# VHH binders against DNA replication and repair protein RecF (recF), part 34

Target 1, 363 residues: DNA replication and repair protein RecF (recF), of Pseudoalteromonas atlantica (q15zz5)
Amino acid sequence: MKLDSVQIRNLRNLQHVTFKPSHGVNFILGINGSGKSSILEAIHYLGFGRSFRTSKHKNVIQNEQESFTVFCECLEDSTTQRLGLSRSINDTVSVSINGIKGNKVSDLVSLLPVQIFTPQSSDILLGAPKLRRKYIDWCLFHVEHSFLTCSNAYSRLLKHNNALCRKQQVGYANPQRVYWTDLLAQYGSELTEFRNAMMTRLIPLITSNLAQFLPEFCVEISYYRGWEKGLELNEALTKSADRDYKNGYISVGPHKADVRFKISGKPAQEVLSRGQLRMLVAALQLATTQCLMSYTQKTCIFLLDDVGAELDAAKREVFIDRLLESNTQLFVTAIEEHQLEFIDKYQNKKMFHVEHGQVREES
Key: E = the ipSAE of ESMFold2; O = the ipSAE of OpenDDE; V2 = 0.75 times the mean of E and O plus 0.25 times the DockQ between their complexes.

## First folded at step 18 (VHH; framework vhh_podentamig1)

Design w5 (from v6 with L50M; at its last look DockQ between E and O 0.65; V2 from the best seeds 0.00; counts 0 for: pae E 4.0 > 2)
Fold by ESMFold2, look of step 18:
Structure w5 (fold): chain B 363 residues (1-363), chain A 121 residues (1-121)
Amino acid sequence: as target 1 above (363 residues)
Amino acid sequence: EVQLVESGGGLVQPGRSLTLSCAASGFTFSEYDYSWYRQAPGKQRELVAMIYGGSTLYADSVKGRFTISRDNAKNSIYLQMNSLRPEDTALYYCAAETIDWFSGTESTDYWGQGTQVTVSS
């Protein structure tokens, strides 16, 4: 869905702002501290239920306020939707969809696929495998209707099975342990099937994008499912049971999965510069955007924070062009207009200036 | 304040039924998954049933006899216990567990005080 209007109340320095974005590309100009990243944070909240800047929701609420609210009107194939989210100082969340309250955050997030590219986006490559699993899972969440139920069940079963390991009171052959481990294997196998299928879709798209963003490298992409080849997950769990009970956690399964990026046998993180890592991330995020369009026809809302610091001019233009070709509504922040001199070519665009938490649309 | 309050426990004959209720307040009910646990004296707490979204999972010992359900309008979770056995005697706890597989949510697992179920002649 594409945003027709956005209303933000009491989010950081944004007391009350309203603006009507273009369905194409929206350029948001302002100095650091003006509020431009807070506008992206508001939209990000609609698509993720959380901030990209902090894990503490109370830090997002404006001083002296009890909550923040983000509200939008969206267009989806001639259907207008009214979506809202608020969070309070006590972490109470309220989601409104077309006037109906009591919805889950996941209901809201499923309607608004959002991606973000920030100065910290290279963490997907430099950080823990969890971030790479979330990359795949974001795409699955929006493309596969039964994925969330499977993923949720696996997570709950994993939590329970880890607790059994920590107690050291139950041997690995105990029937109660075996029962819960078999359930874990059932859902873990299904989760892995989802991820294998998604990687098969994504790898060609990533590879194609890398030919444009990093033509000097051949990046080999592989998926490690989280346990040894040749075993069913149930067999792998049985094989690791003694170790898992000694160590206090389940050591094999899709929660140990990873996506690996290699150049000439070495991890890409060891070969690529920071600028090149940003290009790899751009290729990854463009691929999920392309996949979303191909399989669901959903609009992706894409947030580019501080684009002038992260991408050189040629790469910025190419990335934006490719995102727009993929049915994407873009929001791009920059400090100065000269970092966006290529924008005159875009006809479906709007410019916004942010000063002291206030937003002004350029004439 | 956050509360999970169980009710509906009691003394019952083998083969009979009970319905446990758990009323939740002080947090966003729809954002959590819910479970029933039980603990007999001198034993470890064990998972009995959980409900996550519209789906359920049950411990092997209660499958086919117990049913977990939720009522979002009443912010309540239920455990229908049929064909009760003496082995079902325990203190039954309602738990609210985090649903967020995205990580970074400040939500935390919550537990009730429990309601006693005693199955005896």
Scores: ipSAE 0.318, ipTM 0.718, lowest interface PAE 4.0, mean pLDDT 85
Fold by OpenDDE, look of step 18:
Structure w5 (fold): chain B 363 residues (1-363), chain A 121 residues (1-121)
Amino acid sequence: as target 1 above (363 residues)
Amino acid sequence: EVQLVESGGGLVQPGRSLTLSCAASGFTFSEYDYSWYRQAPGKQRELVAMIYGGSTLYADSVKGRFTISRDNAKNSIYLQMNSLRPEDTALYYCAAETIDWFSGTESTDYWGQGTQVTVSS
């Protein structure tokens, strides 16, 4: 779905903002502190139920207010969807879908695929394996309906099995332990199958994108599923059972999965410069957008924060062009107009100016 | 204030049925998953049943006999216990759990005080 209208209330310096974005590319111009990133943050809430800037919802609520609200109208197949999210200072959340309250955040999020590119996006390469799992899982969430149920089941079972390990609640060979471990293996295997299938689809897309974004490098992409090759997950869990019981946690399974990027046998993050790493991340995010489109025909909302700082002029233009080719709705923030010199070539575009929490569309 | 309050426990004979209730307040009920745990004397607390979204999981010992359900309108969780056995005797706890799917954070956030179930002839 594409955003047709957006309303923001009491979000940081945005007291009351309403705008109608282009279904193509939207440029948001303003000085630092004007509220540009807050606009993206509002949209991010619709796509994730949370901020990309902070883990504390209370910090996003405007001063002296009890809650913030983000509301949008979306167009899909000639039908208008009305979506709203509100967060309160007490961390409660309210979701409205077409006038119906009491929906889950996941229900809302499932309707609006959103991605964001920020300076911190490089953490997918620099940070823990969990971030790379999340990269895959984002795509699975939006393209595979049974993924969430499977993932949630595995997570709950993992938590329980870890607790069994820590508290030694049952003996190693206790039938109850065996039962829970078998269930863990079952759902873990299913989860891994989802990820394998997704990676099979993503790797060619990533590779293709890298040919354009980083042609000077040959990046090898591999997926580690989280346990030894040649073993079923149940076998792996049995093999590690003594160790896991001693350590107090399950050490094998999809929660230990990772995606590895190598150049000439070395981790990519050790070889690439900061700018090159950003291009690698861009290739990754473009791939998931492409995958989403091919699988679901859904459009992705893509947020580019401070594009002038993140990418040079040639690279940012290429990235934007490639995203638009994938039928994305783009929101691009910039501090200075000269950073957007190439915008004239886009026909389906809007320009917005942000000043002191106010948004004005340029006619 | 966050609260989970269990009710419905008591003394019953083997083969009988009992329904436990857990009333939740002070948080967004729909954003959590829920579980029933039990702790028998001298034993560790064990997972009995969980409900996550529209799906359920049960301990092997209660499978086919117990049913966990939720009512979002009433902010309540239930455990229907059929064909009760002496080994089902325990203090039963309701738990609210959340998984931040996007961050991958798992936590059991809230626990009730428990309700006693005693199965005896």
Scores: ipSAE 0.804, ipTM 0.917, lowest interface PAE 0.8, mean pLDDT 93
ESMFold2 (binder alone), look of step 18: mean pLDDT 81; pTM 0.796

Design w6 (from v6 with S30N; at its last look DockQ between E and O 0.64; V2 from the best seeds 0.00; counts 0 for: pae E 3.3 > 2)
Fold by ESMFold2, look of step 18:
Structure w6 (fold): chain B 363 residues (1-363), chain A 121 residues (1-121)
Amino acid sequence: as target 1 above (363 residues)
Amino acid sequence: EVQLVESGGGLVQPGRSLTLSCAASGFTFNEYDYSWYRQAPGKQRELVALIYGGSTLYADSVKGRFTISRDNAKNSIYLQMNSLRPEDTALYYCAAETIDWFSGTESTDYWGQGTQVTVSS
């Protein structure tokens, strides 16, 4: 779904903001501290239920307020949908879908695929494997109906099996431990099947995008499933059991999975400059956008925060073009207007200026 | 204030049934998954049943006898315990846990104070 209108209340310096974005590309111009990233943060909340800037929801609530609210109207198959999310100082979340409250955050976010590209997005490559697993899993969440249930079951079983390992480590055996480990293997195998299938879809797309964004490099992309080749997961769990009991945690499985990027046998993050890492991330995120369109025909909402700092001018134009080609609604922030001089070519666009938490649409 | 309050425990004869209830308050009920744990005297606390995303998982020792359920309108979780055995005697705890909806393994755990179930003739 594409946003037709957005209403933001009491989010950081945004006391009450209403604007009607273009279904194409929306440029949001303002100096640092004006509120432009807070507008993206509001939209991000609709797609993730959380901020990209902080883990603490109370830090997002405007000073002296009890909560913030983000509300939008969206187009879906010629029908307008009304979606809302609020968070309070006591961490209470409220989701409204077409006037009906009591919905889960996952109900809301499944309707609005949102991606964001920020100065911190290179952490996908530089950070821990968990971030690369989140990259795959975002796409799976929106493409595969049963992914969320499987992923949640695996996570709960992993927590329980880790607790069993810690108790065994100090001499307390659970007579049902094989039963719980077999369940872990069942859901872990299914999760791995989802991820293998998704990587098979993504690798060609990423490779194609890299030919355009980093033509001077040949990036090898591989998926490590989290355990030894040639074993079923239940076999791997049995093989590692003594080690896991000694260490107090399950050491094999899809929670140990990773995506690896190599150039001439070396990790790409050790070869590429910071700017080149951003281009690799752009190729990754374009690939998930392309995959979403191809398999679901869903509209992606894409947030580009501080585009002038993240991509050179030629590459940002190509990235925006490729996203728009993929039926994407874009929201792009910039500090200085000259960083956006290429925008005249876009027919379906709007410009917004943000000053002191106020939003003005340029005529 | 975040609270989980169990009720419905008691003394029952083997073969009988009990229903445990857990009332939740002070947090967004729908964002959590719920579980029942039990701890018999001198033993480790063990997972009994888990309800998550409309699905359930059970310990092998209680499968077919116990049923976990939730009522989102009442912010309540239930454990229906049928065909009770003396080895089911324990203090039963309700727990609420969160995981990142997406790819996290993070949990925020809230625990009730427990309700005693004693199965004896």
Scores: ipSAE 0.495, ipTM 0.816, lowest interface PAE 2.5, mean pLDDT 87
Fold by OpenDDE, look of step 18:
Structure w6 (fold): chain B 363 residues (1-363), chain A 121 residues (1-121)
Amino acid sequence: as target 1 above (363 residues)
Amino acid sequence: EVQLVESGGGLVQPGRSLTLSCAASGFTFNEYDYSWYRQAPGKQRELVALIYGGSTLYADSVKGRFTISRDNAKNSIYLQMNSLRPEDTALYYCAAETIDWFSGTESTDYWGQGTQVTVSS
């Protein structure tokens, strides 16, 4: 699904903005503080139900306003979809799909695959394993329809089982404990199967992308499922039961899964420079975009924030080209026009200027 | 103000049925998952039933007898309890929980005050 029109109301310095993006690449130019990132943030809300800049929705609402609204019209299968999201100062959310209110955020998000590349995107490599799980799960969410139900079930069961560990509500051999642990194992195993399948799809794509983005390195990619090799999850849970009860949490399972990147046997983040890490992340995100296209025929909305600061000129162009080859609708922000010197080669493009929260399309 | 208010509890004989209700207000009802817990005298609070989206989970002890449901239009959660047993005697709590799927953050956000269910001959 591609955005045909976007309306933003009361989002940071964007009081009332309307624009019609190209289905190809959209360049957004403006000085720092002009509102470029706010535009991306608005689109990000449509794809995630949240900001990439803050965890507090109230900080995104324009001063002295009660709520912000992001609305879009999208084209899918020759039909127009009308989608809207509103967040209030009291953290309530309202989602509208084709005029019907009361929808869940997940319903909206499922319709709009969005990815973003920012200065913080390198955290997927530098940060906790959770970020790498999220990387896989994003793709699963959009590709596998049954994934969300499974993931939610596992999360809830995990929460409950952790509570049992902490409160020692039931003994280890208690039938009730066994029951809940078995359920945890069941859904955990299913979740892991989803992830295994997805990784099998992603690894070749990532490797291919890395051949272009980081040809000087051989990156080994491995998936750790979250418990000991050779054991079923139920066996692993039983084996760790005493420890888990002592510690107050379940220590094995898909919530402990990780994706590992190694170069010559060392963690990639220890070997690569900052710029090289960014290219690795670019390869990862491109892979998920490619995967989405291949398996769902859905188009991804891709947001590149401050591209001039993140990638050198040659790498910027290559990354943009590869994304466009995957039929993405691309939004690229930049501070200086010279950072976008290669834009003339794109036929399906629009240029927007942002100044003091106003957006103007360049004719 | 966020509120969860349970109702429908009471004294019943074994084998009878009872329906508990929980009315929610002050937050976006559809964005939460809901559960019923119970706490018997001298015992710890235990999960009875969970509804997440269109799916449900039950404790083994109540499976086949209890049914959790929700009405989004009424911002309410229900627990239909059939074939009640003396061991079902407890204070029953309604809970609202949210998981931010994209952030991986989970929380039990809100609890009711509870409604007493007593099963006795």
Scores: ipSAE 0.814, ipTM 0.916, lowest interface PAE 0.8, mean pLDDT 93
ESMFold2 (binder alone), look of step 18: mean pLDDT 81; pTM 0.801
ESMFold2, look of step 19: ipSAE 0.405; ipTM 0.773
ESMFold2 (binder alone), look of step 19: mean pLDDT 81; pTM 0.803
OpenDDE, look of step 19: ipSAE 0.814; ipTM 0.915

## First folded at step 19 (VHH; framework vhh_podentamig1)

Design x1 (from w6 with W101F F102W; at its last fold request DockQ between E and O 0.74; V2 from the best seeds 0.00; counts 0 for: pae E 2.3 > 2)
Fold by ESMFold2, look of step 19:
Structure x1 (fold): chain B 363 residues (1-363), chain A 121 residues (1-121)
Amino acid sequence: as target 1 above (363 residues)
Amino acid sequence: EVQLVESGGGLVQPGRSLTLSCAASGFTFNEYDYSWYRQAPGKQRELVALIYGGSTLYADSVKGRFTISRDNAKNSIYLQMNSLRPEDTALYYCAAETIDFWSGTESTDYWGQGTQVTVSS
């Protein structure tokens, strides 16, 4: 869906902000501390249910307020929807979809695919494997209707099986533990099938994008499923059982999966500069945007935070052009307008100036 | 204040049925998945049934005899227990939990005080 209007209340320094973005590209200018990243944070909440800046929702609420609210009106294939999310000091969440309250956060975020590119986005490559699993899973969440149910089942079964390992570690063996482990293997195998299929779709797209963003490198992309080659997951779980019971957790399965990026046999993180890692991330995120469009025809909302600090002018322009070609509504923050000197070429655009938590559209 | 309150337990003959109820309050009901656990005398607490995202999972020992359900409008969870056996005798607990899909590490667990089910001649 594309946003027609956004209303933000009591989010950081944004007391009451309303603006009507372009369906194309939206440039948000302001000095540091003015509120420009907070506008992206508000939109990010609609697509993820959480902040990209903090894990503590109460820190996002404006001082002396009980809650923040983000509301939008949006259009998808000529259908208008009204979406809202509120989080309170006591960490409760309220989701409204077309005036109906009590929805799950997952109901809201499934309607509004959002991606973000920030100075910290290279953490996908530099950080723990969980971040790379989230990369695949974002795309699966939006393109495969049965993925969420499978992923949730696996997570619940993993939690239960870990608890059984801890109980056996202290001398209590559940007589049904093999039954529960077999169920874990069933859902783990299905989850792995989803991820293998998604990687098959993504690798060609990433490779094509890298020819443009990092033409001097040949990046080898592979998926490690989380257990040794040649075994079914139930066999791997049986093989690790004694160790898992001794240690108190399940050590093999798709919760241990990773996506690996190598250049000439070395981890890409050891070869690429910080700026080149950001180009690899851009190629990755463009690929998931392209995949979303090709398999679902859904629109993506893409947030580019502090683009002037992250990309040189030529790379900014190419990235924005490729995102717009992929049916994307863009929100781009920058501190200085000269960082966006190429914007004259965009016909469907709006410019917003942010000062002291207030937003003004440039006419 | 978060509360899970179980009811519907009692003494019942083998082969008969009971329905357990769990009323939830003090949190966003629809954000959680729900489960029933039981603890027999001298044994550890064990998972009986789980309802998540409209789907269900059951322990092998109760499969085909028990049914978990939820009523989002009434903030309530139910366990229909058919064909009861003496080994089903236990204190039954309602539990609520969630895992944040995007973090994968955050979970909040709430537990009720339990309701006793006794199956005997």
Scores: ipSAE 0.596, ipTM 0.860, lowest interface PAE 1.8, mean pLDDT 88
Fold by OpenDDE, fold request of step 20:
Structure x1 (fold): chain B 363 residues (1-363), chain A 121 residues (1-121)
Amino acid sequence: as target 1 above (363 residues)
Amino acid sequence: EVQLVESGGGLVQPGRSLTLSCAASGFTFNEYDYSWYRQAPGKQRELVALIYGGSTLYADSVKGRFTISRDNAKNSIYLQMNSLRPEDTALYYCAAETIDFWSGTESTDYWGQGTQVTVSS
């Protein structure tokens, strides 16, 4: 789906904002603190149900307000969808789909594939394996209908099994423990199968993208599923049972999975510069949009925050071009006009100016 | 204030049925998964049933006998207990759990005070 209109209320310095984005690329220009990132944040809420800037929804609500709201009209296949999300100071959430309230955030999110590239996006490479799992899971969430259910089941079972590990009871041999572990293994295996399949699709795309974005490097990409090769998950869980019960947590399974990037046998993050890492991340995110398009024919909403800080001019242009080629609806923020000198080549574009929380479309 | 209030417990004979209810308030009901736990005297608390989305999971000991369900309109969770056995005697707790899929594995759990179920001849 592509956004036709966006309405934002009481989100940080954005008291009341309405704009109609281009279905192509949207440039958002404004000084620091003007509200550019807040606009992206609003869109991000539609795509994720949360902010990319904070874990606390309260911090996103405008001062002295009880809630913020983000609404959009989206178009896909000549059908208009009306979507809305509201977060309150009491940490409640309200989702509306086509005028119907009470929907789940996941229902909303499923309708709007959103990706974001920020200065912190390099954390996918630099941070914990969880971020790389999330990278895969984003694609699965939007591509595989049954994935969410499987993932949720596994998460719940994992939590439960971890709790069992912490109980001072005699060993893994308890029939009830075995039962829950077996269920964990079943859902974990299914989850892993999803991830394996997705990685099989993503790796070629990433590699292809890297040929352009980082031609000077040969990046080896591998998927670690979270337990020993050659074993079924149930076997691995059994093998690690004593350790897990001693430690109080399940140490093997898809929750320990990772995507590994290596250059000449070394972790890529140890070899690549900051700028190069950004390009690697760009390649990764581009691959997800490509994958989404290929499997679902859905368009991805892509948010590129502070493009001048993230990529040099040449790289910015290349990245934007490639994203647009993947039929993304792109939102790009910048501080200065000179950072966007290449924008004249784009036919389907809009320019927005943000000042003191107000948004103005350039004529 | 977040509240989970269980009801429907009582004394029943073996083989009989009982339906527990849990009324939730103070949070977005639809954003949570729900479970029933039970704790028998001298035993550890154990998971009985879980409902997440439209799916359910059950402990092996209650599978085929118990059914967990939810009514979003009423902000309520239910546990239909059939073919009750003396070993089902316990304090039953309702729990609400949420995992933000996009934030990772962090979960918030809310618990009720429990309702007593006693199965005895």
Scores: ipSAE 0.864, ipTM 0.939, lowest interface PAE 0.7, mean pLDDT 93
ESMFold2 (binder alone), look of step 19: mean pLDDT 81; pTM 0.804
OpenDDE, look of step 19: ipSAE 0.833; ipTM 0.926
ESMFold2, fold request of step 20: ipSAE 0.366, 0.501, 0.401; ipTM 0.759, 0.821, 0.772
ESMFold2 (binder alone), fold request of step 20: mean pLDDT 81, 81, 82; pTM 0.799, 0.802, 0.807
OpenDDE, fold request of step 20: ipSAE 0.858, 0.864; ipTM 0.936, 0.940

